# VH-VL binders against Large ribosomal subunit protein uL10m (mRpL10), part 1

All scores and structures are predictions.

Target 1, 224 residues: Large ribosomal subunit protein uL10m (mRpL10), of Drosophila melanogaster (Fruit fly) (q9vpl3)
Amino acid sequence: RGKINIQRPKAPHYERARVVAVTQPKYPELPKAKSCFKTRAERTQQQQENPYNEIIAREVRNWLDHSRLVAFFHLSSITADDIFRVRVQLHKQNLHLKSYGSKIIEQAVKNTRYEAIVPLFHSNHCIVFSPDPEKTAALLRIVRRVPQMVLLGGIVEETMLSRNQLVAYAQMPGLHAVQAQLVQTLSQAPGHLIQQLQAHQNSFVQVLDVHAKNQMNEETPKST
Positions, changes and structure headers below are counted from each chain's first letter, unless a header gives other numbers; antibody chains aren't numbered by Kabat.
F, E and O stand for the ipSAE by ESMFold2-Fast, ESMFold2 and OpenDDE, each averaged over both directions (binder to target, target to binder). V2 = 0.75 x the mean of E and O + 0.25 x the DockQ between their complexes.
Where letters were taken out, [cut] stands.
The coordinates of atoms that the task and the answers printed are left out; those that the model quotes come from them. Centres of patches stay.

## First folded at step 5 (VH-VL; framework fv_imvotamab_arm2)

Design k3 (from j3 with light chain F99W; at its last look DockQ between E and O 0.36; V2 from the best seeds 0.00; counts 0 for: pae E 2.5 > 2)
Fold by ESMFold2-Fast, scan of step 5:
Structure k3 (fold): chain C 224 residues (1-224), chain A 120 residues (1-120), chain B 112 residues (1-112)
Amino acid sequence: as target 1 above (224 residues)
Amino acid sequence: EVQLVQSGAEVKKPGESLKISCKGSGYSFTSYWIGWVRQMPGKGLEWMGIIYPGDSDTEYSPSFQGQVTISADKSITTAYLQWSSLKASDTAMYYCARGYDIWTGYFDYWGQGTLVTVSS
Amino acid sequence: DIVMTQTPLSSPVTLGQPASISCRSSQSLVYSDGNTYLSWLQQRPGQPPRLLIYEVSNRFSGVPDRFSGSGAGTDFTLKISRVEAEDVGVYYCMQATQWPYTFGGGTKVEIK
């Protein structure tokens, strides 16, 4: 429970607040999603072959093609109210939180340079898209306060970055030349990037294992 | 030469409003967090909340949510801590501090403090 | 909220002798990125807090070599190898792994 570190009262106008996130197009500079229904089922259930899976995969490719910032997250159990608050906060910064099933992700990135990211999505996950790479810092600040979302890595200006590389990018001043230099420097070894992304995933698993062992130790009282 | 300069001491009565300030200089004000910390007389430090002046992103400690408002004015590189209605229990030293990086892993520079006394 | 417990509450020490302060957290302070966001602050009488150590063991600029930090997970230690008169004050540990950020109760270092 609690989910987020800081407790907040729930707004009386929950449904009205939802309309803010699902508003008539204030944007989109990004292309609209076609047939954007049923994405929830793909996260939690093994779907039968559905002709709409191909349509949703095309939506994902469209987001990838038109986003200069893409961030990948592991997503732990989170309440509908809490994820809605995160989505609203992200939307104010032109950051779009999406969740798709692993089969859809695989279908979307198959035969692309990003096919290597598929293993990252074998567990519960979500993706944040934005046309504005300068919003990387805002994204990381928002997500820092959502312990259920664990940054795995991302894509900035078509360059795959590890978690640490993405953090370094976010801390740079808004000078385009300096940012371009950093991206090129950080992306020098494509073979090492996948290893770094998986290392962060493995580190997270190790942290969970330590946590489980600590809980077992506390459950077992020491006999005097 | 990074500096955080806070406004002077305040003496108020319960029910009055108050706004204290923290002016940053010697660094890019919009690129660092500003946090607020309370220290009651003879007691330890308590985290109140934080603001990122670049986009006015704010987060509060549960103990202070709804009790204070944190804001910032980029044009004069100043962060604020505000009460709509003071209580005697608000009597304390208030510090502002700069957050090191995007993750806010630590607070590197601290203001001199603003003493707020609330008594009838 | 993560609870930070400091021991001892006070540490009277003879000039030139070492001092050690312990900080224990109710939960692991290792963040999902593998970093441990624990820092140590010094507050001299009548002054604002000052950063001494960040991320467990890194000394902040201008902090003397006699200060060192160590620890992992939930158990952390600040050591002063040779206490000087100017080291009198209250020392706090702080965690920034999880919001809200929380402080230890403080340890007063005094000269015997």
Scores: ipSAE 0.266, ipTM 0.619, lowest interface PAE 3.7, mean pLDDT 79
Fold by ESMFold2, look of step 5:
Structure k3 (fold): chain C 224 residues (1-224), chain A 120 residues (1-120), chain B 112 residues (1-112)
Amino acid sequence: as target 1 above (224 residues)
Amino acid sequence: EVQLVQSGAEVKKPGESLKISCKGSGYSFTSYWIGWVRQMPGKGLEWMGIIYPGDSDTEYSPSFQGQVTISADKSITTAYLQWSSLKASDTAMYYCARGYDIWTGYFDYWGQGTLVTVSS
Amino acid sequence: DIVMTQTPLSSPVTLGQPASISCRSSQSLVYSDGNTYLSWLQQRPGQPPRLLIYEVSNRFSGVPDRFSGSGAGTDFTLKISRVEAEDVGVYYCMQATQWPYTFGGGTKVEIK
């Protein structure tokens, strides 16, 4: 909406997240026309729905752009009270539970590197967004109590991770501990320090990417 | 190495309060669950509850809800189990155990145990 | 709550012979992610419990290969291929598929 215009590249996640978390997450609002209407009413509803879908798709893109943690779930049957309780618990950890139609997700990720996630949304699903990748452990602890939310995988720091890779990531030391370890091991000349920080960062990403690629192959049904 | 060291044996009377401790070392204390398990004399193991010291996320077995308090002080890497008013039926061995995480579903390291005796 | 039932309650065995312990749950231990969160613990006399097997069949680090776990759904087995004197103690199964976590009643392994 007006706070999320495209001209502002670094809109604060925290402000939007709090406003969105207070309101109920929504599916695209359905048209009010009855199904017994003929051609004119159907055409009007269709035209009305297209602009609304594009507005919601922009919301999804904004979440993806400003979330350093995104997790995808298949959602089994769950009571409204249970899902509300889970949403509240997640919000306490700056984790934002959303559901969108598969067509809206497809529109949102069109022509992006995230287009590969579209098949995940052909079944009943939900998504959790957060600006805080260190909250991955908290996310997994909360949803582990909710068997109706089946973890499919996620995106951490723009890297796609499978379910098993996301779980492994959650057990890694916090960002401050990783940064402290790098500084302590790189107490050397300035030129070497920069190069070693880049090498350690690249090797960490490479390990995650190798694990992600292996998990993608394992998720392919070649074996049976 | 990973170690969980519990406080020493306690002898108490019914109605007294008690707080026993479990100090973790050799790992990132705030990154692992700590669970409490009771073993009454001559009997099996009973899960009492679990805490994630990183944010004090706590869950109790329904059998122990309201009867004990589980807490942690992450600054000294110590988890606690406490009673406000002991009963003779609280006489048991109490273990703390580290949970790897909820996805692996096991307690990988255990404390040595704290014997609590409550006699009238 | 998931009830865990172990049999036998006592298993006297001859040194060097196999032992087999059964654990049955009141409902499936298969979590919605397809994994089964069933563990086996050993408690030697006068000692705290020790993890042997996690997720049905995986041996924990430092556990001898004479210990193996198997099973699916609601029925699980711990086997000791050649019982040694140090294997005396009580063995427990534990489920962590859902809160509250629950233990089996225990199986005492003794040398006869």
Scores: ipSAE 0.464, ipTM 0.723, lowest interface PAE 2.5, mean pLDDT 78
Fold by OpenDDE, look of step 5:
Structure k3 (fold): chain C 224 residues (1-224), chain A 120 residues (1-120), chain B 112 residues (1-112)
Amino acid sequence: as target 1 above (224 residues)
Amino acid sequence: EVQLVQSGAEVKKPGESLKISCKGSGYSFTSYWIGWVRQMPGKGLEWMGIIYPGDSDTEYSPSFQGQVTISADKSITTAYLQWSSLKASDTAMYYCARGYDIWTGYFDYWGQGTLVTVSS
Amino acid sequence: DIVMTQTPLSSPVTLGQPASISCRSSQSLVYSDGNTYLSWLQQRPGQPPRLLIYEVSNRFSGVPDRFSGSGAGTDFTLKISRVEAEDVGVYYCMQATQWPYTFGGGTKVEIK
């Protein structure tokens, strides 16, 4: 029985060869990796359908909805260690530093009142969240010492503020102080009003008295 | 009107402790930085440190770190500069100044100065 | 630390004549936000310092228009267009771009 040369198998009988040739599974050509031809737009659309991105987007929305202070920063070249340091400092003040991708932010704020912030997220950015708007001053002081963090703007009490407006807001006396001052000013107003009203009454009475005196003098017959 | 009023001149001996004060008025004391500047006799100006009275955030110049203590009492709108042990070399005029804003490093209002003389 | 160098040390000036003071920093004073935190202060004899100019060229409130600031990066100039008797004193440049804030050595303006 001739040693079947496994290295050079004898060609099958012609009829068998025909059957084998016809029964050979035609494997469809692997679709040329469409990945090379997917437009930037198509790639971006596929990334949007990631369930994980939806979860993160919800998180972002939750932060936005529960924060009374939101500040947006551009991040220049910064080390992870520096970011950590800043995060710790901010955390001590109940300020929460977060970083999200631009696409996630877009997804999170789509069809919301926050949609206007999307243009701020074209590069490396971070967001600081706080439930306390009074921490604006603390935030600005801390970040001022971090050259790699450039303040772009923020949201305070549901109002979008520019960089300069945030600085101005931080310098305002606390709401209670302002209210106290207002109350003090208002409490002084009635006193002034009463004085002014009394002044007019007094002047009127004086004029009437003068008039009455003049009339009495005219009625006194010159006793010839 | 914004005013910074400093405590009066001090004459001390080496080794004595000293605390000088700067009282702010006419503005929200807790919303502005207060800085301390030293001027030695016939010399220039030197930053010692700054404090934010709202939360007592304090930053020292390296040259003065550990040499002095800067503090503030917001209840009486007063900032302090203190020494635990004075040296003859501490003889100088000391100025307090208010920051223009929380973001910039400009100081718009200055105290009248406190002269500290340390002599044996 | 940023070193601030002022020139000249002394500037004797005739009344009504202009004066110019130079300040050079050891590094750029442009901050990451694009602002340059350079200020000029005046100290009259026996008085505390007074802010004259902030952010290189902005006059502080109450400062006469005869004072002007200019410069960029590391080189800055304070000019007095017409020196008056009340302008006698020492002038300091100050940087606040980086802590610690630092002053120049001062320039003494005197009347000839």
Scores: ipSAE 0.654, ipTM 0.837, lowest interface PAE 0.9, mean pLDDT 87
ESMFold2 (binder alone), look of step 5: mean pLDDT 91; pTM 0.934

Design k4 (from j3 with heavy chain I102F T104S; at its last look DockQ between E and O 0.33; V2 from the best seeds 0.00; counts 0 for: pae E 4.6 > 2)
Fold by ESMFold2, look of step 5:
Structure k4 (fold): chain C 224 residues (1-224), chain A 120 residues (1-120), chain B 112 residues (1-112)
Amino acid sequence: as target 1 above (224 residues)
Amino acid sequence: EVQLVQSGAEVKKPGESLKISCKGSGYSFTSYWIGWVRQMPGKGLEWMGIIYPGDSDTEYSPSFQGQVTISADKSITTAYLQWSSLKASDTAMYYCARGYDFWSGYFDYWGQGTLVTVSS
Amino acid sequence: DIVMTQTPLSSPVTLGQPASISCRSSQSLVYSDGNTYLSWLQQRPGQPPRLLIYEVSNRFSGVPDRFSGSGAGTDFTLKISRVEAEDVGVYYCMQATQFPYTFGGGTKVEIK
């Protein structure tokens, strides 16, 4: 093996070890109160942290499971009054502003399809949850006036979307079913985008047909 | 096709009230901003304010705060600009315009304009 | 309020020649999302304004490719590569990065 530099005078070391052994009480298994206290305090702290962390992680899972819209933001420095005002505005639209530690988020999404979101929470952040994916536009409108909240991306109807995809979802005209198809198309290869654009074209034609019918009805007043 | 159709020209006296309209069609009226822009004779464009018809969220230019009222009736897809007491200095062309996107606020479609003349 | 300053006030140009319009803002137009909400409008004589360029450089639907926008921060340019008769009118820049929205003073493009 190697050239171990073994010091030759072992005798004084052994004599100290023998003296220590002789002077130890017959009850060497008795834990020192200070050592036991630290171990017990560490176990107590672990118990407190683990149950609290799991409770909060279950809250996050509950929000994720019951929210069809989840949006992730980087949060810059903001006053308590301003963030409270934003929270109130969002709440009026059934949008719920929350913030959680990255460890809690990691625990909440472990072994789920959402594990990819964990890196977003290594900096100051906030999350907005809502059961109403149609509120995406309202969310973005409200935060437009809040430059401290910088959109990173989101989840719509169980599909993870980049920032640009979430904004495109909010801008999409037409029926909710068409919006759901757009979300699926943005997550897929470019060839599927052509099919989604064709669906938007058909929805646009449908709106024009309704408008033309309404114009005909407005131009034919009931004669005497 | 997206269209904004404004009410016709108005001739008024100082002190009279006025409400002009902007009817949107061909899009989801409650999902886009509607802004109002003044153009005084021979002058440039002035932003007066903007409304989100979905919840009536409204923002005014400081120059027009308290001078006009911006409102919308989403049931008839119509936005309004209203004065309680007109002044001769209110003589101008007034445009409504649709805000394309709340993240890239710009006006993509414009109404034809409503000429308001306030003669002393 | 963000002040938008346009130059020149008037741009007489020969048909087929390029035109360049400058817009300068009193502060950065970059919003916290990294986007720049600067647009260019055209107002032909006797007509309402119409959108040409949004977010600095994106042409709006139906706008000819002879129009292009560029710039960053506080300094922006609209270029018309070959001016046509239908391009006569007043051009405005507008910022929508923050309320109140503000316009430049306008640049009149005229055929010499």
Scores: ipSAE 0.233, ipTM 0.581, lowest interface PAE 4.6, mean pLDDT 78
Fold by OpenDDE, look of step 5:
Structure k4 (fold): chain C 224 residues (1-224), chain A 120 residues (1-120), chain B 112 residues (1-112)
Amino acid sequence: as target 1 above (224 residues)
Amino acid sequence: EVQLVQSGAEVKKPGESLKISCKGSGYSFTSYWIGWVRQMPGKGLEWMGIIYPGDSDTEYSPSFQGQVTISADKSITTAYLQWSSLKASDTAMYYCARGYDFWSGYFDYWGQGTLVTVSS
Amino acid sequence: DIVMTQTPLSSPVTLGQPASISCRSSQSLVYSDGNTYLSWLQQRPGQPPRLLIYEVSNRFSGVPDRFSGSGAGTDFTLKISRVEAEDVGVYYCMQATQFPYTFGGGTKVEIK
């Protein structure tokens, strides 16, 4: 019985060879990796279908919805260590520094009142969230020490503010201080208002008295 | 009117502690930085540090870090500069000044100065 | 630290004549927001410093128009168009672009 040369198997009988040839699975040519020809639009669409991105987008929305202060920053050549340092400083003030991809932000704010912020996220950026709008001054003071963080704008009490408006807001005396001042001013105002109201009444009474005196003088017959 | 009024002149001996004060009035004390500046006799101005009275955020010059303490009491609208142990070299005029805002950093209003003399 | 260098140290000036003071910084004073936080202060004899110019060229309230500031980046100038007797004193530049803030060495303006 001839040693079956495993390295050179005898060619199958012609009929068997035909059957094998016909039964060989024709594997369709693997589609040329369309990856090179996928339009930027198609690539972007595929990234949008990532379930993980949806979860993160929901997180972003949650932060936006529960924050009374939101500030947007451009990051310019900042190290991870510097970011960490800033994060710690901000955290001490109950300010939360987050960074998200632009696509995630777009997904998160799509069809929401926050859609207008999308243009701010074309470059490296970070967002600071706070439940307390009074922390705006603290935020800006901290960031002033970080030249790599450039303030772009923000949202305070559901109102979109420009950079300059945020600065102006931070410079305002706290709402309570302003209210106290207003109350003080208003409490001082009643004296002036009462004086003004009384002045008009007094003036009216004086005019009436003068009129009455003049009428009495006209009715006094010149006793010839 | 914005005013910064500093405490009076001090004459001390080396090793003594000292705390001088700067009282702000005519503005929201908690909304502006207060800085301290040293001027040695016949010398220029030296930036020592600043404090934000609203939350006591403080920055020091490296030259003065650990040498002095800057603090503020917002309830009485007063900032402080203190030494734990004075040296003869601390003899100088000390000015407090208000920072216009947290961005610009320029000092728009100044106290009258406190002369500190440290002599044996 | 940013080093601020002022020149000249002393500027004797005749009354009615112009004066010019230079301030040079060791690095650019342009901050990331695009602003330049350079200020000029005047200290008259026996008085506290007074703010003259902020952000390079803006006159502070109450400052006469004879004072003007100019410059960019690292080079800055304070000019007095017509020196008056009350202008005698020491002038300082200050940078507030980064901590620590730093002053120039001062320039003494005197009347000849």
Scores: ipSAE 0.441, ipTM 0.735, lowest interface PAE 1.7, mean pLDDT 87
Fold by ESMFold2-Fast, scan of step 5:
Structure k4 (fold): chain C 224 residues (1-224), chain A 120 residues (1-120), chain B 112 residues (1-112)
Amino acid sequence: as target 1 above (224 residues)
Amino acid sequence: EVQLVQSGAEVKKPGESLKISCKGSGYSFTSYWIGWVRQMPGKGLEWMGIIYPGDSDTEYSPSFQGQVTISADKSITTAYLQWSSLKASDTAMYYCARGYDFWSGYFDYWGQGTLVTVSS
Amino acid sequence: DIVMTQTPLSSPVTLGQPASISCRSSQSLVYSDGNTYLSWLQQRPGQPPRLLIYEVSNRFSGVPDRFSGSGAGTDFTLKISRVEAEDVGVYYCMQATQFPYTFGGGTKVEIK
């Protein structure tokens, strides 16, 4: 159980200011509204091309390029202590839990072979990366104990898999040749697979609402 | 066909150690969970814990954490439930059961049970 | 822990008549994947438990069609359409949505 003593780490804000400073207006420090020669589309595009976002997006692309296992999760409300315990358990299995904003993910994968994963992300998601696809089973067993983390799908050996396909892959951890065949078979129709992943995400929206309702019902104090 | 065969009945004194077994056959032992369930004489079922034999990953009920150890030996397709020091309150029928699929969402096949009697 | 409450505690039934067993959970059994991990087990006298129904309404292999499960959220029912002599025993509901897994207290079905 980690503990946070104070709520005043200014370092992240300072680092952001440092990264973004290059093209920022040098005189107004807290500009609220600008209408000079800018359309809404141009302002939105400028926000998405923020230097800070580009640096983090590049980090995300590096994780995607160097990981043979990538798993996508929805993450509901969870304490800092609980997520830290999960990170420690995952790290023991060479599994790396990362959280990035949806706009950063979108920017990272736009115009890449991973662009199809964008629809899987919304607020409060997380991603687990590993260079070792054999750890898929260990990942899913650890996450089964964390009700706040909901598996959406993943990428194994550069092949996009739905939740059910990723579970099927995990069930054959001792047979590498069979696993390779399974991944290839499951991915033989990329368009169909993407449609299945998006359909699963739509079904998951209903599951997320039910899960949120369950958490609210459970949070009712039993002994004050 | 899928079968779980448990070791025979045990009669022990308080403070003694004990290890009972559950041998799986007819399926890929390392691909399914094994759970342990206690049933005290004349009472209902209590879940104790589970193990995934493929990597010995375990999860215990809080009521049994630290009181028992669950383990498995892949080479002989056998799971174990062990006590370092038995108590009279451990007198019960103990069942092993196979956890369905990767998630252990239900127990599909059950062993015949091992009766453990602990008395002075 | 999720508390599972079964009613009735015992159900004496005339041979060939229906029997119904209820199971209520202290919180919803819908897991974050949309599945409801509620199962029903039968334990005949002197026998180990036997799986009857999994994920609310699916009959396990070899289970007669006179057994059916239904329900959603926190309220679940096991029905035996025509009770036979071999159906005598104790029936348990079990949830595997959240650790620790928990069982109902059991319902004894016996012939009048």
Scores: ipSAE 0.273, ipTM 0.604, lowest interface PAE 3.3, mean pLDDT 79
ESMFold2 (binder alone), look of step 5: mean pLDDT 92; pTM 0.948

Design s1 (from j3 with heavy chain S28T)
Fold by ESMFold2-Fast, scan of step 5:
Structure s1 (fold): chain C 224 residues (1-224), chain A 120 residues (1-120), chain B 112 residues (1-112)
Amino acid sequence: as target 1 above (224 residues)
Amino acid sequence: EVQLVQSGAEVKKPGESLKISCKGSGYTFTSYWIGWVRQMPGKGLEWMGIIYPGDSDTEYSPSFQGQVTISADKSITTAYLQWSSLKASDTAMYYCARGYDIWTGYFDYWGQGTLVTVSS
Amino acid sequence: DIVMTQTPLSSPVTLGQPASISCRSSQSLVYSDGNTYLSWLQQRPGQPPRLLIYEVSNRFSGVPDRFSGSGAGTDFTLKISRVEAEDVGVYYCMQATQFPYTFGGGTKVEIK
């Protein structure tokens, strides 16, 4: 039509605003402590969406909750025989090597203190769990002999550590002395750890690229 | 003063068993690796394997895997290299050496060597 | 396995003159931590090996300053600035970047 009609897209007319207000649910917004209550429908929908992943995510949360040492690794291509050998050596020291998909890890740590670790699992990875933080030195000695496993960082006594901090932890005497020093070192925001881990990952990728390039050239030699 | 003292020379026949020793002193034995290196008469050095005495963790060279056993007894600060059945080709000087740190990035102190002669 | 190639096989040198030994690896010796685990050992006649240089360029305790190490990646050099009578022996490079650890074939330094 040719007649001018004025619209008010963001502000409902007075009468409409009153009607909407009257028909709104009359529930107060719950405080944080009470917002965790799930309805039966919400629980059913969550099970339907990710039934298998939810089961494995619970396993990961159980490992995180019961492990005082958690170490994260980038894992390059490795044979089944080689990884089995490593798993056996680690098991003798009460160190448990596990591999989980990135989506499962994300689901397991969502809305927990460990959510910051998710970026570490964008590429091929594995995790070592242990109830005994004194085994950190044994872990590092074993992994030193496995070039396919590159340490990214870890969690010791619920404290997130970079690669260099975890190496330092392994070399220090006494649990209490180490905890005191680490508290001083980790006085910065959680973003500090991510920056340290990203810098290490970039350095590692660069080293791998050079190494792969050199080996490729050696495998395909030019004619004499 | 850090020292690695090895057992005396051995003369054996093919098929016999042998266990040679390397005793560490002057340092915390359980905090350093011990490596074994073979030198055949007139030849160069060959790495055989290593052990971390603190937990008896071992790594062998593929050439020596299944041919020898490396062990350690931390109560007497001694590492061992053992053969179940010697061959004439095992005739060589055997050295033990201490690995400096957690990475075993180099061997800093060496034993005097144990000469093993295997002949009929 | 990483193959370590040393040149020359023997180095006759006049007392007081310099000597240079080269070591070449079949692969880069840079470990994932950025360190290069290349060491040099000296073996005098009838004696066990002795550490001279670790991590390419660091002199071990008690090693004279006439010994120096240099290099990067796959090419490494041990230099003796002025050879003395006691320097006679066989010199080996060793890599500890990757298992198994491997040694160079050795270079015999002798006085002419």
Scores: ipSAE 0.243, ipTM 0.615, lowest interface PAE 3.7, mean pLDDT 80

